# VHH binders against q9fdx1, part 37

Target 1, 300 residues: q9fdx1
Amino acid sequence: MEEDGSDWGGLAPEILINIISRLTIQELWTGPMFVQKSWLTVCRDPYLWSIFDLEPWFDSYPESTHLWSPEFEQKVDLMLRSVVDWSEGGLTKIRVRHCSDHALSYAADRCPNLQVLAIRSSPNVTDASMTKIAFRCRSLKELDISYCHEISHDTLVMIGRNCPNLRILKRNLMDWSSRHIGSVPTEYLDACPQDGDTEADAIGKHMINLEHLEIQFSRLSVKGLASICEGCPKLEYLDLFGCVHLSSRDITSNVSRLKWLKEVKKPDVYVPRSGDVAQTERYGHWRLYDERFDIQAMRI
Short names: E, the ipSAE of ESMFold2; O, the ipSAE of OpenDDE; V2, 0.75 times the mean of E and O plus 0.25 times the DockQ between their complexes.

## First folded at step 23 (VHH; framework vhh_7nfr_2)

Design CC5 (at its last look DockQ between E and O 0.45; V2 from the best seeds 0.00; counts 0 for: pae E 3.7 > 2, unsure alone 64.3 < 65)
Fold by OpenDDE, look of step 23:
Structure CC5 (fold): chain B 300 residues (1-300), chain A 125 residues (1-125)
Amino acid sequence: as target 1 above (300 residues)
Amino acid sequence: QVQLQESGGGLVQPGGSLRLSCAASGFDFDYYYMYWVRQAPGEGREWVSTISDSGGDTYYADSVKGRFTIARDNVKNTLYLLMDSLKSDDTAVYYCARDSWEEFWQGTPFGMDVWGQGTQVTVSS
């Protein structure tokens, strides 16, 4: 059966754009881009690249050590940089994981209209690139830097000072699946290099317009919470899950100041007392992190 | 036929230098990121270096950073690896490979679809 090589080369660019606009990122990268040069050109049309969102793919892809490999990170960086180039400055939303300073700095320099930046689980994103984001992407409305352990409170200050339109901040420290609710080992929390109160102060002092805040597993104290509640009066959503240094009383007393608060997630985690056998099952997930994260910092 | 062919391997003393070449044929070389990967005896494949399609961006494994240089000549359809300050630990078969996004989306470790036959590099006193 002679595969009638249907010469798709004759499609008008407008038709191609319409077709391509309906494709997932995965489909786009595996198909049309490699058909012919004319198709590649169409696939790189800036119109197609106002939004770069890999979250749907990540959500469908099982967690593995491969995702935390340098090779994977490099691929993500390459993809992001390509999209930045193709967008010609029109990129407004970036949702990725496992990117590095290499790609993020590149984006910061070229995406002044960026409104959404989600880069959760990017261990090699540091203050170097995030500071650039703060200064150059002043239209940011949403920022997710969860599980990015190389970002410091100094960057949060810079973001607060330079991004007045920030409404959503996600700064979760640990990725606990629903299966791990209520069983976070204290040793693990203690090993996480985060100054909770310092970050809280940064948020309270500089992010007055926040409506949504997630700071799961932060080590902030009642003092830090007070700073947030006093400084962010517009908060509607506050996620304090895993914040083991906060008592119920502390939370109730401080969140009462938030007039617009619709939902608060409380620290509903069991902190094993010193001597309780760290549930080894939780280590499986974190073992995946050990390849990229300083084992010394995260080892229970 | 799409093909990659490595050359330039050999025996070298510690501290010595080698230049590897990879000749590409059968595809538009200038459209692809290219990789060097190595495999030591008894070990798995290890990423060494990556270069962008235009050659403007280069990436290196920490183990070779500062010692190795990846380069390409798109007119000659050739990829290069300049290896300086070679160590015994650099002993391996070195492979040239072509980038593949399809393999990336499938979650394969290297995201590469075309490989050369490899060239042996032995660093020994």
Scores: ipSAE 0.460, ipTM 0.715, lowest interface PAE 1.0, mean pLDDT 85
Fold by ESMFold2, look of step 23:
Structure CC5 (fold): chain B 300 residues (1-300), chain A 125 residues (1-125)
Amino acid sequence: as target 1 above (300 residues)
Amino acid sequence: QVQLQESGGGLVQPGGSLRLSCAASGFDFDYYYMYWVRQAPGEGREWVSTISDSGGDTYYADSVKGRFTIARDNVKNTLYLLMDSLKSDDTAVYYCARDSWEEFWQGTPFGMDVWGQGTQVTVSS
C-alpha cells in the first residue's frame, strides 16, 4: 500500500484538479491526499473548498453510539478546521453534524462570506459560538440548528438582528420517524427544549425576511405561532410537525394572513394529555385541514 | 516498514515531570495528525492529546489540560508529550498513534491505523 514515489505515475496538476473536483469529501479524504505530496498540495487548493458538506455521508451512515462520542466530535472538528484553513476565507456553505463550539468559533473568525450553516445534532454547540457566527457571518441565508439543545433563543435574537438576509431557518427539536403510528411518548417530548414560545417570539421579532421555517416538535402555543405569523410575513413554507400544543383552528386563523404561504406541515401526532377531549377534537380538525393544503408533489 | 517507537517513560514522584518521544519512520510524517493515547491497568484506552500535521493546532483531554503539552518536529519525524504535575491517576502505558481517515469513515473507534509499542509511565504515591 506504500506509494513507490516514481514520477512515471504522476499526473499534471490540471488533470488532478479535474479528477479531484469530481470526488465526494469522503473519497477525497480517503485516497488522493495520501497518494503523494503533489496530490496533497492540489487537494488543499482553495478553489476546491467553497462548500463543505458531510450530509450525504451522514445520511448513508448507520446510526451508532460512536457518532455521539467525544472522539468522533473531535474528528469532525479537525476536518472542519482543516477545510476552513484550505478555503482561505472562501467557504460559503458548511453542512455537518456533531461539531462543537471550538470548530464553529474558528470558522466564524475566518469565513465572513458564509451563506449556509447546518450543524444538526451538535450537542456541544452553544450560544457562545453562535453569537460569533451572528456577528462575523452577516451574509447568512440559511441556518439549520436542529437538535442542538444547548442553543437558546438568544442565538435566534442575535442571528435575526445581525443576519438580515436569512431566508431559511430549521430548528427541529426531535428526529422522529414518520413510519410510526404517529404517537409520541411523553418522555421524548419532555426531553425537548421547553421554551417554544420564547423561541417563536425571537423569530417573529427579528426575522422579517424569513421564507422557510421548520420547528418540528416545538412546544409553542398559539401565542408563539401568532408572533411568527405577525413578524414573518414572507413565509412560504411552515413545518409544524409534532407541535402538539397547536389546534387546527389556531393554525388556520394565524396562517391565513400569510399572503405568500405555499405549504404548512401539520402537527400530525397524538399525545395523551390532560384535557384530551379538546386536544383530540383539534387534532382531528387538523388532519382535515392538512389534506386541503398538501402540495407534496412540488416539494418546495 | 511503517513504525512508531515510543521512549521516555519511567517512574516519577507525584508532581514530577516526564517527556515522552515517538520516532516515526516509513511514512510521510508531516501528512498526518498524530495522537497520544494511554491505557491504565485494567482500563480501556483513553485519548490524551492530538496535534495537527503542521503542529499549529493542539487538543487535550480534560484530564490533562494545563499539565501536558504535545509537540512535533517534522524535520526529525518525532512526536513529543511533555507531562508536568504528574498524578497517580496518570499511571498508564502511553501510546503514540497515527490518524486514519479510512478507519474513521468505517466507524472504527479512535480512527487510528498505526500504533507504537507503548511506554510505561508510573507515578508512585
Scores: ipSAE 0.220, ipTM 0.605, lowest interface PAE 3.7, mean pLDDT 80
ESMFold2 (binder alone), look of step 23: mean pLDDT 81; pTM 0.823

Design CC6 (at its last read DockQ between E and O 0.62; V2 from the best seeds 0.00; counts 0 for: pae E 3.4 > 2)
Fold by OpenDDE, last read:
Structure CC6 (fold): chain B 300 residues (1-300), chain A 125 residues (1-125)
Amino acid sequence: as target 1 above (300 residues)
Amino acid sequence: QVQLQESGGGLVQPGGSLRLSCAASGFDFDYYYMYWVRQAPGEGREWVSTISDSGGETYYADSVKGRFTIARDNVKNTLYLLMDSLKSDDTAVYYCARESWEEFWKGTPFGMDVWGQGTQVTVSS
């Protein structure tokens, strides 16, 4: 491409901002920021950084173990921190993956108007940073902490207590299956939280305005489901995919209490109640579950 | 030609110290974040440390935090890694690398476009 010598340096800042605002995050980080100092200044205009969304990139990127590496995490953290700085407190939406407490704490301290936080597949996001989010980002409406195994039910309680406007919660868990071996670190898969009822209770007791809930592969029992259905009467969408400890009957009986429910995703395979199936049959059931498991549900 | 060249590696005893250097040439060194990456025998490459373009910000892997110090001299176009309290597990080939967001978005491991040849660090009694 012949460097058309067009002196872009003479463009009014407003025009340049308009043009730059149409660029993808990828384009912004690889192009204009390195052209000249004036362009760099424009690229860092707070107007451009009210939303930070990497989901389109992650969706286009193939699954790789590299995404779970410390070096990748560090880069995501660097990027997020930079965006937080550039936003000058105006950041309202963060959608990233594989960030850590380092970046999230930084954001919590500086983004009081945060409404959307999606941090899927962030193994090193813990209660330390999420508690800060709960206390400092009280305008939160949407939270996606799927596949974040170091976030406890206590933090969910804090989020519920401090974020009254929370309407969307995604707390999907990873299922341990042979299909995911090689894409996700085994250690991380093994660290998956198993106390589904405790989390369900936290949600039901403290997140009364939820309209959308995803808790895929939770090990919650019918008691947990009951807590959610009783405590979250405004639920319109409930995703129970992979919740193998719930029977169809259990789901039907409890979700019937939700007057506004529009859609419920049910598990494809149900585990019979402990009284009806021998331990050997349970193992067989899990095998069948693995065979029927949609690998797309485990997309990181 | 854009080039990175590591030096300063060698054999040291546990608890010893080394200073690695990376000489940069062929590009504006002061515009880039720089990285140290290491590769132990039989293992994959591991991120060690990152330093900002100005040198004002530094980052470390948990495995080296408190023991290693990354620094740079932008006048000399040189990156440094001060390694203290060395352990046997620090034995590796150490590489300096230049950050590339272009490579990052392509999904290239580490997101770097220029690598040195590496310098061997061996920690042994």
Scores: ipSAE 0.830, ipTM 0.937, lowest interface PAE 0.6, mean pLDDT 88
Fold by ESMFold2, fold request of step 25:
Structure CC6 (fold): chain B 300 residues (1-300), chain A 125 residues (1-125)
Amino acid sequence: as target 1 above (300 residues)
Amino acid sequence: QVQLQESGGGLVQPGGSLRLSCAASGFDFDYYYMYWVRQAPGEGREWVSTISDSGGETYYADSVKGRFTIARDNVKNTLYLLMDSLKSDDTAVYYCARESWEEFWKGTPFGMDVWGQGTQVTVSS
């Protein structure tokens, strides 16, 4: 029988790289890499791999419990390690989800020019690989560690000390008050960091050049917010959505010092911390409200 | 026709060893990552190990790390799993499987397009 597939095997390498450069990562990994070795060689050209960005696929793909499995993580790790090798040190941007310490440690050792690292929802990334990133990837300008609940404030300290060009930090947490997020494993939700003031202090002390900060659903108090506003005078964007322990007055009084601030996202509801009895009484027992009602449905 | 056929399973006492083989035919074996996956009685499938196309990189599930070794012979088109220090909870049907990125992007669990028939490993005294 005769094969009916496309035949790109006779094309000059420069023609192949022009065609291949227009493909998405998904398209590359589905077809051209398995046709002939000549196509595989062109798909591995370092020129193609300054950016590794899976976010378009993740944004279009329905969230499911499969994404949280060890085999999915292993596939993402394999892909990232391969691209690190093919880039020959030229990677400047990595945007993935559900990777692990193994792949990030590998990238940290080999990608000194990294400027953007986004690793949303990576439950097996810890301070171990992030410490290597901080030490070896000193050109970092943007970091997104949103929903990476095994990363602690130690990473924030190390990044702040070693990456002076950092302008964008995203450290959003999942809505810790909602247990109705069906695709996310419950143990992952339960691991969500709860010490927002320690993280806020690390940011305020070490990240003077921040222009954009997102810390949705952090449990920081006004003390933590003050530390950020005093220590990050260049902030232009501040996202405090879901920071239920900050009142509108707390936010207004502290952000007034930020001369370059263009936008602040505020929480819709305020839940005073223990010990603020007078303010709690003024807002009608919000702690009981939180315990009895689904805060996710309210989008607090 | 693409085919995978496992062999080498059997009954083994705890602490014992087995060597599984998987004969591949009908495709360019040395272009594909290969996998071992197991299924215990009444359980879902569990990823065990992965080996790169050249054999230069190997990966293991935490449950088997340090006890199992994956290997391949690209001349004989054969995949192997050497299983040491076997435990009763290693009892399962073991499958070899070929990586498919097409299946992966569809969201199919494991991301495999070709599976063997499986070989039974039983660890009991």
Scores: ipSAE 0.312, ipTM 0.679, lowest interface PAE 3.2, mean pLDDT 82
ESMFold2, look of step 23: ipSAE 0.230; ipTM 0.521
ESMFold2 (binder alone), look of step 23: mean pLDDT 84; pTM 0.850
OpenDDE, look of step 23: ipSAE 0.302; ipTM 0.617
ESMFold2, fold request of step 25: ipSAE 0.195, 0.232; ipTM 0.554, 0.569
ESMFold2 (binder alone), fold request of step 25: mean pLDDT 84, 84, 84; pTM 0.848, 0.850, 0.845
OpenDDE, fold request of step 25: ipSAE 0.729, 0.804, 0.822; ipTM 0.886, 0.922, 0.935
ESMFold2, last read: ipSAE 0.280, 0.292, 0.243; ipTM 0.657, 0.626, 0.592
ESMFold2 (binder alone), last read: mean pLDDT 84, 84, 84; pTM 0.844, 0.850, 0.847
OpenDDE, last read: ipSAE 0.778, 0.811; ipTM 0.909, 0.925

## First folded at step 24 (VHH; framework vhh_7nfr_2)

Design DD1 (at its last read DockQ between E and O 0.72; V2 from the best seeds 0.00; counts 0 for: pae E 3.0 > 2)
Fold by ESMFold2, fold request of step 25:
Structure DD1 (fold): chain B 300 residues (1-300), chain A 125 residues (1-125)
Amino acid sequence: as target 1 above (300 residues)
Amino acid sequence: QVQLQESGGGLVQPGGSLRLSCAASGFDFDYYYMYWVRQAPGEGREWVSTISDSGGDTYYADSVKGRFTIARDNVKNTLYLLMDSLKSDDTAVYYCARDSWEEFWKGTPFGLDVWGQGTQVTVSS
């Protein structure tokens, strides 16, 4: 590989960088990286890797149970760790799905300037990697942990305390209705609700600069909503779709205090809450049920 | 034309060591990440280890981390798996396989396009 520094397949270096900088991640990883060794050096230049964003591919690709497999997760983890290395600490934005604690812990240790982290639908990300993110990535402005059912309110506390610039939080939960049957593993359809009031309290107490909040299908009560509205005065957008324990009256009364609010999405149905203690017990049961599934058997 | 051939499997006692080899032919071996995948009797395939095209980056499943070492020789076009501290859970057919991001983006399971025939490793009392 002694000739790779000056031999870019006969093209001037400035032309190669310009061409490669315009490619999507899918295009880059399908072609130029495998043409010849000199192109690999250009494709791995830290200049190209301030942003790692797979959402365009995920948006265009049909959701299927294959995406939830251990082998898919391992390949996403491999790609993310490679980009972390190539960025040489310069990553500011990561948007992926189906990664794990392994790749996130690796990124947390090496990407102190991270501003955006979106890891939607990552069932093997837990509070362990997220506490590393909170402690080591203090410039975080946007966090999307939607459908990450192994993340608890502890992450929200740690992020709120350590990431004062956080303006956008997305913590949507699965709609456990039949709408997801066939595209999402059955074990996620059996998931217990999160403890919505405890998460809402963490948000309200620690995220004073929040401007955009999504907590679709949270089981919070009016108590949790009040905590959010009192603690997040800068909110401009609030998505409560699927929050079945909030009545329209509860929402209207509490959001009237938000001076800057421009948009509220409300739930379609109301189910009165029976008690906060029952919600905590179901969360604990959900973790026990998840531990009882043999995750390795799902690799086939 | 493109071929992968594993060798070096066999019977070993618990705590023993073994080296697997995978000879590659018909393609530019040093352009590709390479994988080891195993399949225990009656089980599905399980990812074991991955090595980058240069050999500079290595990745391991938690079940083998610290005990197995993946390596490659890009002059001989050969992939290796050095297995130490073997235990009964390691009994399986071991396959080497070639990375394919084209297969990955299409959603093919594993995202690998070329597989060897496999070599049996048996760890028995």
Scores: ipSAE 0.351, ipTM 0.683, lowest interface PAE 2.8, mean pLDDT 82
Fold by OpenDDE, last read:
Structure DD1 (fold): chain B 300 residues (1-300), chain A 125 residues (1-125)
Amino acid sequence: as target 1 above (300 residues)
Amino acid sequence: QVQLQESGGGLVQPGGSLRLSCAASGFDFDYYYMYWVRQAPGEGREWVSTISDSGGDTYYADSVKGRFTIARDNVKNTLYLLMDSLKSDDTAVYYCARDSWEEFWKGTPFGLDVWGQGTQVTVSS
């Protein structure tokens, strides 16, 4: 039987639910939901919407300017809100990109059992909606807010204070590699709004149970790293790729404090020593380090 | 035949108001989210507003928030856009369009499958 809307009308509801539960999100939203109005009810069964994960779809497409458009964001918001409604509070995992405060606030108010929130590349998610997430989704275990430029250290503080079960934090920043050119808006790519040490301090002070931390391309200094290593003693995985202000010595000296550390990804970039006049002009400008990075190792 | 037809456009002074209408035919209108999209001269298409199938939820671009109101009458199969406090920058051809998740997943801009012919709105002193 073809997995499209045209052939589903003859199936019993119980059979349909079983089949639908095996479909991809794309298939769900292009197939049975549009057969007829009566089938829409079946597709909206809360059982089907405990997890909302668009990452497989995003991974199938390259970055493009289209994904960063307001209209795309609006579509994602609509989808997320619908799923939130259909879940009837049973939604535990949200993995999306390019959503906004509008949808995230809506989810925060209605998903008290949320354990995983991944909202990477969401330029219009701010501290306002994230604060709601922090207060209302206290069962949060995993948070990915990579490439979200309007989220600040205040969110990290709020999440740390209110989500004691947080084990995984991904707060990666964008690099200026050629892979982003032509796909990500230049103004967004160049913004670099976050202070690495301030965020590091927030993490170290408030996320004591953290086991997995990704902060790629952060501008944190050795002080920031020290704060993290001191405050997050349970850290098992630390990704410092692209952190150009950290020397190998800095990393080695600080991560040695982490007794449970299994893996650390290092910046893999040359950091000039104090007094090296020849390298001073390159220090602090991320674009000058692009050639030092393996593009294949980076994933958005 | 599936069709959308816009009307209500015209010339208006800054600060004025217009009401656009979009007549839908050939499909179950109450089953679809509907959109307004506009295109200014020399510019690309810009999302303006979205309304849910029941009309209970409305969404607006930042550029029109507080000034425009999207509405629908499912009995009349008609979509509306109430435009208040119009500005010169609102000058554009306004299109109504039907939501399509199929087009969304294909990566089609706006994720829309049916478009009207558009109605011209000109805001000028």
Scores: ipSAE 0.874, ipTM 0.955, lowest interface PAE 0.5, mean pLDDT 89
ESMFold2, look of step 24: ipSAE 0.249; ipTM 0.609
ESMFold2 (binder alone), look of step 24: mean pLDDT 83; pTM 0.838
OpenDDE, look of step 24: ipSAE 0.734; ipTM 0.889
ESMFold2, fold request of step 25: ipSAE 0.292, 0.328; ipTM 0.643, 0.665
ESMFold2 (binder alone), fold request of step 25: mean pLDDT 83, 83, 83; pTM 0.836, 0.840, 0.840
OpenDDE, fold request of step 25: ipSAE 0.873, 0.873, 0.870; ipTM 0.955, 0.955, 0.956
ESMFold2, last read: ipSAE 0.244, 0.321, 0.317; ipTM 0.605, 0.674, 0.672
ESMFold2 (binder alone), last read: mean pLDDT 83, 83, 83; pTM 0.838, 0.843, 0.841
OpenDDE, last read: ipSAE 0.871, 0.873; ipTM 0.956, 0.953

Design DD2 (at its last look DockQ between E and O 0.55; V2 from the best seeds 0.00; counts 0 for: pae E 4.0 > 2)
Fold by ESMFold2, look of step 24:
Formats: C-alpha cells, structure tokens, sequence
Structure DD2 (fold): chain B 300 residues (1-300), chain A 125 residues (1-125)
C-alpha cells in the first residue's frame, strides 16, 4: 500500500534528492521544505544548488508596483543568500531580479566559480557589489545588468579588466516613454543613466571576447558604436533597439567590419512626442523638416 | 490553531530601551523565517527586521541598524526584538509575522500569512 509521489516521509535521503531535484524553485519553496526536518536537510543539499534561476517566474508574472518594494527585494535577497550558503561555493549561475548589494556582496565572497549573473531591474545594486563580483568571480561569462540604474561605467571597466571570459553582456535601459506604464516608480525612471558613450567606450576597450551585446535604449552616439565595433571583433549579436542617437547609415557602416555578426536589432524610427500627431498632420512640412534636421523644439 | 502573540511594548523616553517578545504556537516555528513590522500613526506598515529559521542570519531596515537586535529561541518558540537608543521616529505598533512563500509567489505586498495583534511602542519625552 505504497503512497503516491506525495508521501516523502519514509524515503532514503539519496532517493529524496533525486525527486526534489526535479522540482522548480517555486515548488520546492512551497512544499517539501515544510514537511519535516529530514526533508529540509535534503532540500539544502549542495548538489541541488549549482543554479539559482527565478527568471521563469518573473517572465510569467505581471508587472506590479509591489515588485519594486523594499519588502519584495528583501525576500529575493534572503532566497539568494540562503542558496549561496546551501551551495557551499558551488553556485555557477544566478538569474534574479530586484536583489540588492547585500545579497550580491554576500555571493561575491562565497561563489568564486560564478559563470552567469543576471540581476535585471535591481535598483539597489551599485558599483560596490559589482566591483567585488569583478575581483572575486573571474570565471564570469555572462552578465545581465539591464535596468540597474545605480551601476555605472566603472562596473563595465572592472568586469572587462578582470573577467576575460565574458562573452554575453546585457545592459538594456528603460524606454524614456515608459513613464506612462505606471508600474515603474517615476523617480527610478528619472535616474536612468544617460552616459552611453562612456559605457560603450568601456565595453570596446575591455571586452575583446564579447559575442553578444544588448544595449537597448542607450544614448550612445556613433562614436560609442565605433568604439564597440573596433574593440569587440567577435560580436555575433548586437541589439541597438531604442538607441535614438544612431542613424541607420552609421550603423551599417560601423557593423560592416564585424566579420562574425549574424544579427543586428536596429533602433526604432525617431518618433516625435506622442502628443504631436495632430500637429504633425496639420504641419506636414514641419514633420519632414524635423526629421531632416532633427529639430524637436516645436514638438517638445 | 496557528497564533502569534506580541508583548513587551510600552512608553519610554528617547534613548531608552525595550524588549519585545512574540510567542508562537500551532506550527513548526523553527521551519520559518520571522519578521518584525511596524506601523506608525497614519502610516502604512514598514518592515523592520528579519531572522532566518535557524537564527543564524539577520536583516535590518536602515532606520534601525545598529540599534535593534532580532533574536529567536526555537526551544521556546519565541521571537524577540531588542530595541536600544529609541527615538521618536520609532513610535509605532509593532507586529511579528510569519513568512509565507505561497503568499510571496502570489505577489502580496508583504508575503506573510500569520500576524500578531501588535504591541504599542511609544517614545516621547
């Protein structure tokens, strides 16, 4: 009279580990950890914790103001710190959002074999924890710091100098028009970094092995793009969506030297302020004038 | 019946100290992270401190770091908050709360499912 898969109370630890290893992080943190002490011990076994990846949950969950709260951030930090401890130095991949310097500094001290770090939308991660990551996690091959507005070009310099195996960098910024979606705090949108050429220069000078770059909505100019294309000859993928200061001609001329390039995502067409549509129709010659000379004073 | 009951609040002068207690019953206390949360008059609830299930890890809001200490006794199923160097900004009702990962995954504001009634702390001259 064997119970089905829901009766884990009598199983040997090695068998229980095999069963638990098939669970998602959400499933694990909802049930097995609360059944009894012996199961809790198994759920914390280092062999379960080489990868900590919350992105599937974040991708499926709707944006809300709560995700930007200190309470949510603190719970993400607690999960990450716990997994760092349970991994006993074996953690190689971290993918989370809304963590802070507290958890990252803790991980940097204890996870020297880290290869992937993705911390999208983490407003309380700064150059301080990222400097520790650069010096202590030298095997890093993928970094995603998209929407981390307290991280500066200094992090890019330090990562480039100390992590020579970096092949994937994602440094997407928030769309300036996203002020209308309502879920993201306006003060956070206002803090968005605008120093695109300095970041591009850091990438071009220090990340020679880069194969995949995403810098959506960067304010870089053609000077910054040239620095990237000259300094990153191995690029296979380049995402420039929303880079409003790059013309199609300048993109074509600079990316043509990249022998291995397989895909480029181009910027959007420059669009006047959304409220200008009726004025543009009324003054059609002014719309062409704006596009030709890039004059925004009348429509801003 | 799952319950949390706070005690130890009161009136103190600035610079004074208080020790809050939270008695837990009806669940395996040592399986759960525990929280202190406070609510000042006319304000929303504010996270104060967190302690891990074993008591080995502690976290504090910036406003209380270095002044407050969270602790737990897993034999007596009791959570504590030792508050030192109190100031008027610390005046609030203080609640203990049990972490809920089910509530967290559903996106509630605090991700907590069991709350005490609260204990009043008043800091005034």
Amino acid sequence: as target 1 above (300 residues)
Amino acid sequence: QVQLQESGGGLVQPGGSLRLSCAASGFDFDYYYMYWVRQAPGEGREWVSTISDSGGDTYYADSVKGRFTIARDNVKNTLYLLMDSLKSDDTAVYYCARESWQEFWQGTPFGMDVWGQGTQVTVSS
Scores: ipSAE 0.171, ipTM 0.573, lowest interface PAE 4.0, mean pLDDT 81
Fold by OpenDDE, look of step 24:
Structure DD2 (fold): chain B 300 residues (1-300), chain A 125 residues (1-125)
Amino acid sequence: as target 1 above (300 residues)
Amino acid sequence: QVQLQESGGGLVQPGGSLRLSCAASGFDFDYYYMYWVRQAPGEGREWVSTISDSGGDTYYADSVKGRFTIARDNVKNTLYLLMDSLKSDDTAVYYCARESWQEFWQGTPFGMDVWGQGTQVTVSS
C-alpha cells in the first residue's frame, strides 16, 4: 500500500493558519502540531493563542481518577506553559483544570492582559502563584478558583485590592453535582477547615464591583453574608448552594439589600446526621475527601 | 526506524554517581519532549524526569529532585540523566521515552509512544 505521501509541506503559511484557526485545541494538539516542524511553527503563531480554553474538553470527558494524577497535572502545566510562550503576552483567557503553581506562576509573569482565569479543580494551586496573578494580572474580570483548596482568604484580599475590574468570582468548595446525590458525607463536614466568614469579609471589603458570585458550600454565617451584601452592591447573581449555616430568613433579609440581584441560589442540601434529620451546620473544604484525588498515583 | 537506546547503567555504591545516555534515531529529536522513567523490581513504572524540546524546562519527581539532572544535546540527538547521591531505592531499569499527546486527550496521564530497551542501574553496598 503506497503511503500516498501527500506533501502538505508546500502550503503557504497564510493558508495553513486559516485552516488551523478553525480547529479545536484537541484537533490541533493531535494533528497539525506533530506533522512536521514547519507546521509546528505555524501552529505557534501568536494569533492562534489569545484564548486557551480546555473546558469544552473537560466537560465532554468522563470523570476519571487519572485526571487528578500528578502526571496529568504535569501535562496540563506543560501545555499551558507552551501556550503562554506562543501567545507572546497576548493571552487574555485561560480556562483549565488540574494545573499547578508551576504553570500558573509562569503565566502570571507573562500574561499581563489576562482577563479570564478559570482554574477549577486545581488542588496544587496555592497562594504562591495566585498572589502573583493578583499583582501582575490586574485586568482580571473573571476568576474561577472553585475546588482550589490551597488558596487562602489572604489571596482573595490581594485579588480584590489589585483587580478592580473583577466582576465574576467563583469560589465553590465542593463539586456537588458530579460527586454526590442528595447527601454530604459527615466526615467531610466535620473536617472542613475553611473559614467562610473570613473569605466573605475579604470579598465584601475588596471586591466591590462583583456582579456574579458563587460560593457553594461555604461555611459563612449570616455575618459573612451581610458583609458580602453590604460590600458588593452590584451583585446580580449569588450562588449560596450548600451554605448550610444560612437560614432562609438570613438569606432573604440580607439579599434584600442587593438592588440588582436577579437570581439567588439557596442552600438545598441535606446532610444526614447520625440520629438527627436536621440539616448539619457544618460543611466545608472537601479536598481531603475528594475520591478523585489520589496523590499516590505516580505509577505508570 | 524510530529508535531510542539507553546506556550508562551499572553497579554503583550508595552515594555514588552515574550518567545515563539515550541515543535517539529515526526522528527529529529536537521536536519532542523527552522523559526518563524507571521500573524497580516488582514495582510499576515511575516517572523520573522530563525535559522540554529545547531543553529550557526540566521537571523532576520529588524522589529524585536535587539529586538527578536531566539534559539533552539536540545536535547529538542524545538525552542524558545525571544521577548523583544514588540510593538503594534508585535501583531500577531506567527507560528513556518520547512524548506523545494522543494519550492526554484520552485521559491518560503519560503519553509516550517510543521507548528504549532500558538500562539497569543497581545501587548496592
Scores: ipSAE 0.338, ipTM 0.639, lowest interface PAE 1.3, mean pLDDT 85
ESMFold2 (binder alone), look of step 24: mean pLDDT 84; pTM 0.852

